# Miniprotein binders against Peroxisomal membrane associated protein 20 (pmp20), part 1

No score or structure here was measured in a lab: all are predicted.

Target 1, 156 residues: Peroxisomal membrane associated protein 20 (pmp20), of Schizosaccharomyces pombe (o14313)
Amino acid sequence: MVAVGSTLPKVTLWENKPEEVVEFPSQGKFIIVGVPGAFTPPCSSQVPGYIANEKQFAAKGISGIYVVAVNDVFVTKAWKKSFDGGEQSGVHFVADWNGEFTKAFDAGFDASGLLGPLRSKRYAAVVENGKVVKVFIENEVTDVDISSADKVLSSL
Unless a header shows other numbers, all headers, positions and changes below count from the first letter of the chain.
F, E and O stand for the ipSAE by ESMFold2-Fast, ESMFold2 and OpenDDE, each averaged over both directions (binder to target, target to binder). V2 = 0.75 x the mean of E and O + 0.25 x the DockQ between their complexes.
[cut] stands for letters that were removed.
The coordinates of atoms that the task and the answers printed are left out; those that the model quotes come from them. Centres of patches stay.

## First folded at step 1 (miniprotein)

Design F1
Fold by ESMFold2-Fast, scan of step 2:
Structure F1 (fold): chain B 156 residues (1-156), chain A 81 residues (1-81)
Amino acid sequence: as target 1 above (156 residues)
Amino acid sequence: MERVEIRVKTNDPEVAKRIAELLIKLAKELGYTEIFVEIRGNEVRIRFEVDSPEKLEELARLLKELAKELGVEKVEVRIEE
């Protein structure tokens, strides 16, 4: 995983449609949530916590929450819409289409038996002014524990 | 387990190929491992087994969104015992 103190990699990411490029804020504090795959049971269990606590995160100075998956933009958009309150939520569902962010963030693993040769580990990272200030990486990609919304919110 | 067949009709064979790729990827993301796909010109057919009503409902929502985003002409979902 990238170390605390590292500068965020600058790579192209997408949201909503193939023409819509996403850039992480260069100023302020925000959260990146890395998930192995859209529509999987552990990922679908983890994400609702971030949606439900969006206002509590904002109260702690968090300007945005970005859920990143190595999936195309149609999949990440549909996945957001599948959650109760998801479509109305300000939580971003971001497509790391080529896995470039996941590779640069050193969060990749081989899931060839199920999802494909490059998928993201499960983590949450707190970024402030372009620097990684906290990382919560799960030991097992199927676990939702230290990277849960409750644990991350409690750390702020 | 229910056996599900999805038929997607498009206006272009290249769009059909793209939709087939997305459907396979989405079925795998939902945990389906026994998937059969057939492409006939501008039509895609995908077959798999569903072990829960929740997964079927998630798939239905996703198909509706894909139809809107990809300009899909028609989507049919058939449940077979």
Scores: ipSAE 0.000, ipTM 0.129, lowest interface PAE 18.3, mean pLDDT 71
ESMFold2 (binder alone), alone request of step 1: mean pLDDT 69; pTM 0.590

Design F2 (from F1 with F36R K64I K74E V75I E76F R78E E80R)
Amino acid sequence: MERVEIRVKTNDPEVAKRIAELLIKLAKELGYTEIRVEIRGNEVRIRFEVDSPEKLEELARLLIELAKELGVEEIFVEIRE
ESMFold2 (binder alone), alone request of step 1: mean pLDDT 69; pTM 0.587

Design F3
Fold by ESMFold2-Fast, scan of step 2:
Parts: structure tokens; sequence; C-alpha cells
Structure F3 (fold): chain B 156 residues (1-156), chain A 80 residues (1-80)
């Protein structure tokens, strides 16, 4: 995983449609949630907590929450829509189509046999003014514990 | 399994940043569970889950040695 104090890599990411590029804020505080795959049970159990606690995160100075998966933009958009309140949520569902961000963030692993040769580990990272200041990484990609919304929110 | 917290105190934020970077790399190589790392005013806070107290002591010793080589003033370990 990328180390605390590292600057976010400048990589093209997408949300909603192929022509819509995502820009992470250069100032302020926000959260990146890395998940191995859209529509998988563990990932689908983790995300609702971030949607439900969106206002509590905002109260702690969090300007945005970005869920990142090595999936194309159509998959990440459909996944967001699949959650109750998802379409109306301000939580971003970001497509790291070629895995460039995940690889640069040193959060990749080989999930051949199920999801493919390059997928993201499960983590949450707090970024402030372009630098990683906190990291919550699961040892098992199927576990949702330290990177859960409740744990991250409690640390703020 | 039990959770542990290690606090590494340094004189400046840049030293804390370097220590945090190396600690995360060490945690990655050791396969630690549920790793959380935070920097606050020159202090590096590391939380992790260990199988038992012996593993936690081994991990803490490695982190302490690395931190001290990088200029840490104090290292504290506690079960949480």
Amino acid sequence: as target 1 above (156 residues)
Amino acid sequence: MKKYRIEVRTEDKETARRIAEIVLEVAKRLGLKDVYVEIKDGTVIVEFTAEDEEQAREVAKIIEEVARRLGAEEVRVEEI
C-alpha cells in the first residue's frame, strides 16, 4: 500500500460515463475507499455505511468520499444505482479501468481465478491537501473491519 | 486475536512521515491484519491485529528498531 505522507498519483479516472473525468480535490480532506470488485458481497456490504454516514463525514470536514474499483465506468455507475439512496448520494463511484491508480497507489493484487489479474485491495485512505494522512488496510480482501465507515469515522 | 497500538514520537512532521512510510512497508511484508496508520503532530500511530502477544512483541520490536534509526524520540506499545 502507498505510505502515509505520499502524494496522490495523477492518473485519469472516470465516473458516470466514458467522457467524464474525476479530479480529486487538491485542497481539504477527503476519503478514498478501495474495493476489489463492484457487485461482490463484501464490497456491497461495506459501501452502504459510507452512504449512510455521508453527513457525519461532512461534519468532520470530509469534502468527498470516493469508492474506487478496477472496473469500467458502466459497471461502477450501475453499482452505485444498485444501492438504496445510491443515485441521490454524493458518494463518488470511480472507475479505475486499467488499474493505473490502483497500481500507482501500490494497492493492487492478483485475483486471477475470480476477478482478474489486477484488482484493488480493500482499504480506506484519508487524504488532506493532496497527501495521504491515514490508511486503513484489510489483511484479507474479503474482510470489512478496519476500513468500515464506522471505524474510519471514529478516527476523525 | 488481539489489537495493538504503537505510538512513535518524533521531533518533526517530516521524520514522522518517513517513519510511517517505512512502517507501512514493514507491515506489508509481515502480512499484518487490519493495519491503520495516522500521523498527528510528529507522532506516528500504528494499529494492527496480531494472532497473539508474541507476534505483537516481534512486530513492535521491528517497528521500534526502524523508528529509532530514523530519529524517533519515543516508542510506546499497548494492547487495545
Scores: ipSAE 0.000, ipTM 0.244, lowest interface PAE 16.2, mean pLDDT 74
ESMFold2 (binder alone), alone request of step 1: mean pLDDT 77; pTM 0.710

Design F4
Amino acid sequence: MERVLIIVKTNDPEVAKRIAELLIKLAKELGYTEIFVEIRGNEVVILFEVDSPEKLEELARLLKELAKELGVEKVIVRIEGDPEKLRELAEELLRRLKEE
ESMFold2 (binder alone), alone request of step 1: mean pLDDT 61; pTM 0.491

Design H3a
Fold by ESMFold2-Fast, scan of step 2:
Structure H3a (fold): chain B 156 residues (1-156), chain A 81 residues (1-81)
Amino acid sequence: as target 1 above (156 residues)
Amino acid sequence: DPEELKELKREIELLKEFAEMLAKRGDPETLKRLARLVEYLKKEIERLAKEGNPEEIRKLLEEAKELAEEIRELLEKLKRE
């Protein structure tokens, strides 16, 4: 996994539609939530916590929350809409379609039996002024524990 | 779990819409991933049948089966192009 103190990789990511590129903030503090795949039960139970606590994260100085999956933009947008309050939420659902961010972040694993040969591990990372300052990586991708919204929020 | 059923129903509805969009875009790899997710959803719906309203759960399972078949046909069409 990416180490604390590392600079955030500069790769192309998408949100909402194929022509809409996402830029991470170069200043301030924000959270990246890596999930193995959109529309999977553990991911669908983890993400609502981030949506529900969006204002509490903002109160702690978090300027944004970015949920990243190795999926195309249509799938990640549909997944956001599937949550209660999701479409109205400021939480970003970001498509790492070719897995370039996940590879650069050293968060990839082989899920060929279910999701495909490259998928993201489950983690949360706190980024501040372009640098990774905290990482919460699950030991098993089906576990939602240290990368949960409650535990990440409590660390801030 | 009633909340889980509501969520699954909403997800199936959205996946139907996006399967059609992906076929129009010509993206068989994402359609294959959706096919696998629909198979997973079918298994979850069958599990819920033990505890929920059988009629509503059976209808949701039928919708998931229909979506799986639609994705199969869309993938077959894309392979021929």
Scores: ipSAE 0.000, ipTM 0.178, lowest interface PAE 12.5, mean pLDDT 75
ESMFold2 (binder alone), alone request of step 1: mean pLDDT 67; pTM 0.532

Design H3e
Fold by ESMFold2-Fast, scan of step 2:
Structure H3e (fold): chain B 156 residues (1-156), chain A 81 residues (1-81)
Amino acid sequence: as target 1 above (156 residues)
Amino acid sequence: SPEEVKRLEKLIEEAKRALEELRRSGDPELIEKLLEAVFELIRLLMKAAEEGNPEKLREILREAYRLLEEVEKLLKELKRS
């Protein structure tokens, strides 16, 4: 996995539609939530906590929350809309379509038995001023424990 | 079950191929609807594979079969358009 102290990789990501590029803030503090796949039960149980606690994260100085999956932009947009309050939420649902960010972040694994050859491990990372300052990586991709919104929020 | 997991993997691969073909047609609304239905179906089948209560399992599978019908209907509509 990416180490604490590492500089955030500069990789193109997309949100909402194929033409819309996501830019991570170069300054300030934000959270990246890596999930193995949109619409899967563990990922769908993890994300609501981030949506529900968006204002609490903001109170802790978090300027944004970015949910990243190795999925195309249509899938990530549809997944956001599937959550109660998701469409109105400021939480970003980001498409790492070709897995470039996931590979650069050293968070890839082979899920060929279920989802495909390249998917993201489950994690949360706190980024401040372009550097990774904290990482919460699950031991198993199906577990939602240390990368849950409540545990990440409590650490801030 | 492991057999249902393999069926899910096949469905995911077929959905990926269909999505690539449909992207070329340029109907994002139907593509979005199809993906929602396919991945919700996959979610239910994964849930069913781990459900130990027969009554709840029947309920989950009934919902999954309903979504499968919706997927087939959306695919027919996309192929027509």
Scores: ipSAE 0.000, ipTM 0.158, lowest interface PAE 14.4, mean pLDDT 75
ESMFold2 (binder alone), alone request of step 1: mean pLDDT 67; pTM 0.536

Design H4a
Fold by ESMFold2-Fast, scan of step 2:
Order: sequence, then C-alpha cells, then structure tokens
Structure H4a (fold): chain B 156 residues (1-156), chain A 105 residues (1-105)
Amino acid sequence: as target 1 above (156 residues)
Amino acid sequence: DPEELKELAREIELLAEFAEMLAKRGDPETLKRLARLVEYLAKEIERLAKEGNPEAVRKLAELLKELAEAIRELAKKGDPEAIKELAERLREIAKELERLAEELK
C-alpha cells in the first residue's frame, strides 16, 4: 500500500458522467476512501458513516471526501444515489474505471470471479497538500474497522 | 449473525433498484457486473447458512445463484421487462432474508 509521505499520483478520475473529470485538491486536507466494489455489503456499511459525518469532517479541516472504486462512472453515480441522503451529499463518488489510480496507489488486488480482475483494497487515506499523511488499511477487504468513519474522524 | 443477514438483505434491495435502472439501458457489461454481485451475495448467504445451518437460508442462497445465471443470460438479449422481473425477485429475496434475520433474534 502507498506509504505515508508519498506524493499523490496524477491520474484521471471521473464523476457523474464519462466527460466529467475529477481532480484532487493540490492544497489543504481531504480524505480518500478506497473500496473494493460498489453495491457490496462491507462497502455499503462503510460509506454511510462518511456521509453522516461529513460536517464533522469539515469541522476538522477536511475539504472533501472521495470514495474511489474501480467501476465505471454510471455504477459509482448509481451507488451514491442508493444511500439515504447520498444524492444530496458533498461526498464524491469517483470512478477509477481502468484502475490507474488504484495501481499507482499500490492498493490493488485480484478479485477475478467476484468483482473483476482489478479491485481496490479497503482503506482510508488522509492527504494534506498533495502528500499522504495517514493511512488506515484493513487487513481483510471484507472488514470495516480501522477504515471506518469513526476511527478516521477520531484521528483528526 | 442476524445483523449480518439484515445487512445482506439491504444490499439485495439496493441491487434490485440498480437492476430497475439498468432495464432502461440494456447495457450488457453492467448486467454482467450485476450478475457477479448477486453471485457474491449468494456465496455470503451460503457461508452464513453453514454456521447456523438453517434450510431456509440455504434455499435463498440457491435462488440467488439461479438469479445470477438468469441475469447473465439477459445480458446477451437486453430484455428490459425481464430485468424488471429479476429486480422484483431480488426484492422478494431481500424481504425473506430480513424476516429470517428477525426470527433468529
């Protein structure tokens, strides 16, 4: 997994529609939440915590929360809509549709047979001024513990 | 244990909504992805059934596996009405899982 102190990789991500590119902020603090796949039980139990605590994260100086999945933009958009309050939330659901970000972040694993050949491990990362300052990676992709919203918020 | 079944029921409900949306597109790749997700949930339910060994939970896991195969077949045709029927089946399975989870309390 990417190490603390690493510079955020420059890769293209998409949100809402194939033409809409997402750029991570070059300054300030934000959170990246890596999930193995949209519409999976552990991912769907993890994400609501970030949506519910969005204002608390903002109070800690977090300028944005980005949920990243190796999925196309239509799937990530539909997944966001599926959560209560999700469509109105400022939490970003971004598509790493060819896995470039996940590979560059060293967070990939082979989920062939279930979700596809390349999927993200489950993690949360705090980025400040373009550098990774904290990483919360789960030992098992089905576990939601150290990468939960409560644990990450408590670290800030 | 019961909480895990409830969570799976919620996930199946979300997949049903996703399937209804897909009925309008006829997108084969997204339908194949839906089939894989349904199969993943079937395996999780089967794993939980092995712990407590309830026959009803095993039956639901089998139905989900059959549904995953049906979705793969639909991905080849792009039949919106059949996809809507599959979405309704997913909702029925989710409701039954929720009922079983409550009974295990």
Scores: ipSAE 0.000, ipTM 0.131, lowest interface PAE 16.4, mean pLDDT 73
ESMFold2 (binder alone), alone request of step 1: mean pLDDT 69; pTM 0.643

Design I1
Fold by ESMFold2-Fast, scan of step 2:
Structure I1 (fold): chain B 156 residues (1-156), chain A 81 residues (1-81)
Amino acid sequence: as target 1 above (156 residues)
Amino acid sequence: MSKIVIVIEVDSPEELERLLKELMEYIKELGVDKIEVRVRADDPEKARELAELIVRILKELGFTNIRVEIRGNEIRVTAEK
């Protein structure tokens, strides 16, 4: 997994449509939430916590929350819309469709039995001014514990 | 050959509906061959109503071979594709 103190990889990510690239802020503090796959039960149970606590995160100085999955942009956009309050939420759902970010972040694993040969491990990372300052990585990708919104928020 | 069997035990209709909807994606992704739902109702009439709800949900999940057994207040529904 990427180490604390590392600089964020510069890779292309997409949000909303194939023509729309997303760039992480170069200044300030934000959260990256890595999930194995959109529309899967553990990921669908984890994300609502981040949407519900968006204002609490903002109160702690968090300028944005970025949910990253190795899925195409149509899937990540539809997934955001599937949550109550999702479309109104400022939480970003970004597509790492070729897995470049996940590979560079050293967060990839082989889920060929269920999702595909390259998917992201489950984690949350706090980034400040382009550097990773905290990492919460689950021991098992099906567990939502240390990377839950409650645990991350309480660490801030 | 491996077979995946899920057994669900709950004590209320509302809890059952919520749990089944929550497990819907796991059922689809795992290719579950058989589901057994066991639940207890307050009385035999409510047991019949609950059994109907369970059958309806299982049909929505794609199961076509559904068997219902009611013994007093206890309901057992077994479903296969």
Scores: ipSAE 0.000, ipTM 0.063, lowest interface PAE 24.2, mean pLDDT 72
ESMFold2 (binder alone), alone request of step 1: mean pLDDT 74; pTM 0.692

Design I2
Fold by ESMFold2-Fast, scan of step 2:
Structure I2 (fold): chain B 156 residues (1-156), chain A 96 residues (1-96)
Amino acid sequence: as target 1 above (156 residues)
Amino acid sequence: DPEELRRLAEELLRKLGKIVIVIEVDSPEELERLLKELMEYIKELGVDKILVIVRADDPEKARELAELIVRILKELGFTNIRVEIRGNEIVVLAEK
C-alpha cells in the first residue's frame, strides 16, 4: 500500500460523465475510500456509513469524501444513485477506469477469477495538503472493519 | 473444469473494456431484490455484460441459487449466460 507521508499521485479520474474529470484538493483534508467493485455487498454496506456521516466528517475538517473504484463512470454514477440519499450526498463516486490511480497508490490486487486482473483493495486513506497522513487497509477485501466510516471518523 | 471457466470469464472481462456490473450476495431473496432494483440502472447505463458472484450455505443451495440467477438474468434480457458452480460458490457471466 502507499506509505504515510507519500504525495498523492496525479492521474486522471472521472465522475458523472466520461468528459468530467475530478481532481483531488491540493489543500486541506479529505478521505479516499478504495473499494474492489461497485454494486458488491461488502462495498454497498461500507459506503452508506460515509454518506450517513458526511456532516460529522465535515465537522472534523474533512472537505470531501471520494469513493474510488476500478469501474467506468456510468457504473460509479449509477451506484451512487442506488444508495438512499446518495444522489443528494456530497460524497464523490470516482471512476478509476484504467486502474491508474489504484496502481500508483499501490492498492491493486489480482482479482483474476472474480472481477478481472486489476481491482482495488479495500481501504480508507486520510490525505492532508496533498500527502497521505493515515491509511486503513483491510486484510481481506470482503471485510469492512478498520476502513469503516466509524473507525476512520474516530481517528480524526 | 471450474478453473477453466473462471479463466475464461477473466479473459472476457479483461477484453470487454466496457460496462460491467458485479453483484455478490449470499441469499436468493437478497439477490432477487438487488437485481430487480438494478433493472432501471442497467437499462439507463446500457449494461450488456454482468458478472454475478454468490456464496451459498451448501452446494445444493448453490445449484438452486444458480437457477434463480439465470432466470432473473433472462428476464433482464441477457441471452448468453455462462454458469460455474464451485462447491458453494456460483459465478455467472451474462451478455446481451
Scores: ipSAE 0.000, ipTM 0.158, lowest interface PAE 15.3, mean pLDDT 72
ESMFold2 (binder alone), alone request of step 1: mean pLDDT 69; pTM 0.622

Design I3
Fold by ESMFold2-Fast, scan of step 2:
Structure I3 (fold): chain B 156 residues (1-156), chain A 81 residues (1-81)
Amino acid sequence: as target 1 above (156 residues)
Amino acid sequence: MEKVVIYIEVEDPEEAKRIAEYALRLAKELGADEVVIRVRTSDPELAREIVEIVKRLAEELGYTDVRVEIRDGEVRVTARK
């Protein structure tokens, strides 16, 4: 997994539609939440926590929360809408369609047999001024424990 | 959501259990009335073990009607509320 102190890779990501590019902020503090795939079972316990605690994260100086999945933008947009309060949330649901960010972040794994040959591990990362300052990587991609909103919020 | 279908092609019983458990939990959260789990394996003992794991987990999650069909090297477990 990417190490603490690493510079955030610059890759193209998408939000909402194929023409809408998203870039991570170069200044300030924000959270990246990596998930193996949109609409997977653990989403019921991981992503909702970030949506519910958005204001609490903001109170801790977090300027944004970015949920990243190796899925196309239509899937990540639909997934956001599937959560209670999701459409109204400022949490970003970002498509890493070709896996470029996931590969550069050293968070990829082979999920052949269920999701596909390149998917993201489950993690949360705190980034400040373009550098990774904290990483919460799950030992198993089906577990939601150290990368949960409660655990990450408690670290801030 | 009324129905969820999961296709599993695995060799390891622990991996099958993990996948099935999360799939059933997701179906429960989504309000699914029916869950179909399809398992393809050349190992009949592994198939039998997966069937028992899925049955137990489905019952624990409130699916009271669990049926099993075996066709063309595939085991299909259907769980209903």
Scores: ipSAE 0.000, ipTM 0.084, lowest interface PAE 20.9, mean pLDDT 72
ESMFold2 (binder alone), alone request of step 1: mean pLDDT 73; pTM 0.655

Design M1
Amino acid sequence: SDPEVAKRIAELLKKLLEELGYKVEIRVEVNGLKVEFRVEDGKIRIEVEINGFVYVFEVDSPEELERLLKELMEYIKELRK
ESMFold2 (binder alone), alone request of step 1: mean pLDDT 61; pTM 0.486

Design M2
Fold by ESMFold2-Fast, scan of step 2:
Structure M2 (fold): chain B 156 residues (1-156), chain A 80 residues (1-80)
Amino acid sequence: as target 1 above (156 residues)
Amino acid sequence: SPEIAREVAELVKKIAEEAGFEVEIEVRIDGKTVRIRVENGRVEIRLTVDGYTYVFTVESPEEAKEIAKYLLEFLKRLKE
């Protein structure tokens, strides 16, 4: 997993449309939430906490929340719309379609037989001015504990 | 709900044990839909939300049981 103090990798990511590229902010504080896959049960139980606490995160100086999955942009867009309040939320649902960000962040694992040969581990990372300042990585990809919104919010 | 989640898990187990026939089962909870289908001895589980469908395909009874555990957890959360 990427270490605290590391500079955020520069890779191409997408949101909403195949041609819409996402760039992480170069200044300020924001959160990246890595999930193994859109529409899977543990991931679908974790994300609502971030949507519900969006204003509380903003009050702690968080300028954005980015949920990243190794899925195409149509899947991540549809997944956002599937949550209560999701479509109105400022939480970003980002497609790491080729797994390039996940690989560069050292957060990949082999989920062959269930989701595919490259998926993201479950984690939350706090990034400030282009540097990783906190990392909350789950021991098991099916666990939602230290990377939950409540635990991350409590650390800020 | 825990009751519906338990029923889905029991149905997946039954389908896996009785492979060789076609059946389609649909469960709805708070606007979400879970469908389980057996095709040519393969078990296919679908999760539909707002018209979008995610599909799990399994070839073995053991794998079907693991996916049923995932669905059980998901259905519990949907009812909260």
Scores: ipSAE 0.000, ipTM 0.083, lowest interface PAE 21.3, mean pLDDT 71
ESMFold2 (binder alone), alone request of step 1: mean pLDDT 57; pTM 0.433

Design R1
Fold by ESMFold2-Fast, scan of step 2:
Structure R1 (fold): chain B 156 residues (1-156), chain A 101 residues (1-101)
Amino acid sequence: as target 1 above (156 residues)
Amino acid sequence: MKKVLVIVISNDPEILREAKRIAEELGYEVIVVTSPEELKRYLEELRKNPNIEGVIVISNDKELAEEAARIAKELGLKVIVLYVGEDPETAKRLIEEIKRK
């Protein structure tokens, strides 16, 4: 996994439509939540926590929350819409379509036979002024424990 | 040769119909179940089959998806459970996306 102190890689990511590029802030503090794929559980337990606690994260100085999946932009947009309150949420659902960010962040694994040859591990990372300051990586991609919203929020 | 199986657990006839149509067109085997007990029976049988590489469980019902994940964990199976919300069109697109990979 990417090490604490590393500079955030500059790669192209998309949100909402194929022409809309997402750029991570160069200043301030924000959270990246990596998931193996849009619509993969455990059963809605991780992402809803970030949506529900959006204001609590903002109170801790978090300027944004970015959920990243190795999926195309239409899938990540539909996934956001599938959550109650998702469309109204300020949480970003971004597409790492070619897996470039996941590879550069050293968070990839081979899920051939189920989801495809490159998918993201499950993690949360806190980034401040372009540098990774904290990382919460799950031992098993199907578990939500250390990367849950409440544990990340408690660390801030 | 090892294969991947798709299980749809839903009481929505439209989702069940779409999953079957997609499986027929793409050559996947799809099992449709309407209860947690039926799901557990199928997962126990799949656990015994060495030719099954993996299982993907798809549900538009949050409680059914959570129960599916609980059953899979109890059986020690490596199963991906997808909760796709209440939209049948989203479930269809996701099944097609998995195959495209």
Scores: ipSAE 0.000, ipTM 0.122, lowest interface PAE 19.5, mean pLDDT 69
ESMFold2 (binder alone), alone request of step 1: mean pLDDT 66; pTM 0.543

Design R2
Fold by ESMFold2-Fast, scan of step 2:
Structure R2 (fold): chain B 156 residues (1-156), chain A 105 residues (1-105)
Amino acid sequence: as target 1 above (156 residues)
Amino acid sequence: SKTAIVIVYSRNPEVLERAREIAERAGFKVYIVEVTSEEEVRKVIEEIKRRHPDVEAVIVLTDDPRLAEIAAKLAKEAGIRVLIITVSPDEETARKLAEEAKKLL
C-alpha cells in the first residue's frame, strides 16, 4: 500500500460519464476512500458515513471526499444515486475504470471471478498539497473499521 | 451456508441462459428478467422480499448499465442491499462471477 509521505500519482479518473474527467486537487486537504466494489454490502455500509459527515469534514479543512472504485462510470454513478442524500451530496464517486490509480497507489488486489483481476483494497487516505499524510487501510477488504468515516473524522 | 438470491437482468438471451445455468449449478435461487421495465423489476424485487423475508442482499448479474441503475434504485426502495456484477457474453466469465459471488454470502 502507498506509504505516508508519498506523492499522489497523477492518473486520469472519471465521474458521471466516460467523457467527464476528474483530477485530484493539487492544493489543500482532501480524502480518498478506496473501496473494492460498488454495491457490495461492506462498501454500501461504509459510504453513508462519509455522505452524512460531509459538513463535519469540511469544518476540519477537508475540501473534498473522493470514493474510488475500479468500476465503470455508469456503475459508480448508479451507486451514488442509491444512497439517501447521495445525489445531492458533494462527495465524488469516481471511476478508476482501468485500475490505473489503484495500481499506482499500490492498493490493488486480485478479485478474479467476482469483481475482476484488479480491484482496490479498502482504505481511506488523507492527502494534503499532493502528499499522502495519513492512511487507514483495512486488514480485510470486507471489514469496515479504521477506514470508517467516524474514525477518519476523529483523527483530523 | 446462506442461500444466495441471484437476479439475472439482460436483454441478450444468450447471456440470460448462460448466467441462469451457472447460477443454478452453484445453488443460487435465480430470478430472471428478460425484458425489463421498472414495473417488472419492482414486482420481482417485491416478490423476493415476500417469499424470502430474511433477505438483506441480492446479487444482480447484468450486461447493461441501465438495468444496473434500475435494479439498484428499486432494491434500495425495498430495503434490500444489492451487489451488481457486470456479466460479459463470455461463458467462462459468467461462471466465475456466479461462483465467487456465492462465497460473499
Scores: ipSAE 0.000, ipTM 0.094, lowest interface PAE 21.8, mean pLDDT 72
ESMFold2 (binder alone), alone request of step 1: mean pLDDT 62; pTM 0.516

Design T1
Fold by ESMFold2-Fast, scan of step 2:
Structure T1 (fold): chain B 156 residues (1-156), chain A 93 residues (1-93)
Amino acid sequence: as target 1 above (156 residues)
Amino acid sequence: MKIRIEVRIESNGKVFVYEFTVDSPEELERLLKELMEYIKELGVDKIEVRVRADDPEKARELAELIVRILKELGFTNIRVEIRGNEIRVTAEK
């Protein structure tokens, strides 16, 4: 995984449309949530916690929450809409379609038997002013424990 | 219950492949309809949906559901292939 103190990689990511590029803020504090795949049961159980606690995160100085999956923008947009309250949420659902961010963040793994040859491990990272300040990586991609919204919020 | 789905879409010379796991036929229906809504602008030429079910009976039920959804989305040339627990539905407009 990427180490605490590392500078956030600059790679192209997309949200909503193939033409809509997302850039992470260069200033302030935000959260990246890496998930192995959209519409899978463990990922679908983890993300609601971030949506539900969006205001609590904002109260702790978090300017944004970015859910990143190695999927295209149509899949990540549809997945966001599938959650109760998701469409109204300020939580970003971001497509890392080529896996470039996941590779640069050293969070990739081979899921060829289930999801494909390049998928993201499950993690949460706190980034402040372009630098990774905290990392919560699960031992198993099917576990939702230390990268849960409640655990991350409690650390802030 | 786990239902593993692969959706392959051909649009304007490009191929897009989506892989999902859902827990119910209702979730599969919602997922397919939402995907089609967001990719309609691409001018879909062909779609192929591959699903693995728990058994052959459930495979037949899922194949019927997928065909109904694709018809509702405007596809008229639909072909179905069932091999034991595996379903492949191909559709063109």
Scores: ipSAE 0.000, ipTM 0.137, lowest interface PAE 16.3, mean pLDDT 72
ESMFold2 (binder alone), alone request of step 1: mean pLDDT 77; pTM 0.744

Design T2
Fold by ESMFold2-Fast, scan of step 2:
Structure T2 (fold): chain B 156 residues (1-156), chain A 89 residues (1-89)
Amino acid sequence: as target 1 above (156 residues)
Amino acid sequence: MKIRIEVEINGFVYVFEVDSPEELERLLKELMEYIKELGVDKIEVRVRADDPEKARELAELIVRILKELGFTNIRVEIRGNEIRVTAEK
């Protein structure tokens, strides 16, 4: 389980193309949304809420929203484009293609029967000044409830 | 049976929803290593159940678990379907 109070791991992540590295802000408040897999029905139902509420999150002091999946950059980029308003959204779709962030964040699980041997649990984490201050963890990876945009926004 | 749990340690909060007291017990025990490693002296657990009778049952369960985790000064407040448990070592 992801550890509240811990410092974010320094792991290389990518967005848009293989050469483009993503760095999480060292200052301020932002949200990480961990999903088991791009283009799956539960994950595809969760993400629109974050896109739709992007400005409301900003009003609560959130400087960015980062959706992280154990997928390559081509998959995560295409997934972002698949949502209405996705391409125009400031929400980041980040590739953790070798699962290093997910493992370091202790959010991995074995989905070999469905998606593969290493995938992310479903969660939302609030990070402030490099530290994890709040975590919303689904008890089932197929559930979109406590980690939904509405639930997270209402807690800020 | 939908149970919302918030666990606060030094101003940092874990938020969960579980469907059973068994799941609640598993989650709280999974926090054992983190709590032990941090040397935490004070913890606050807030739970919202779907009814007041279930809230009382959950309060008893939480107190038992916290005692097993080494907390000795435990205070419980129940208001309707909401429970607040504060524990110190």
Scores: ipSAE 0.000, ipTM 0.316, lowest interface PAE 12.4, mean pLDDT 77
ESMFold2 (binder alone), alone request of step 1: mean pLDDT 75; pTM 0.711

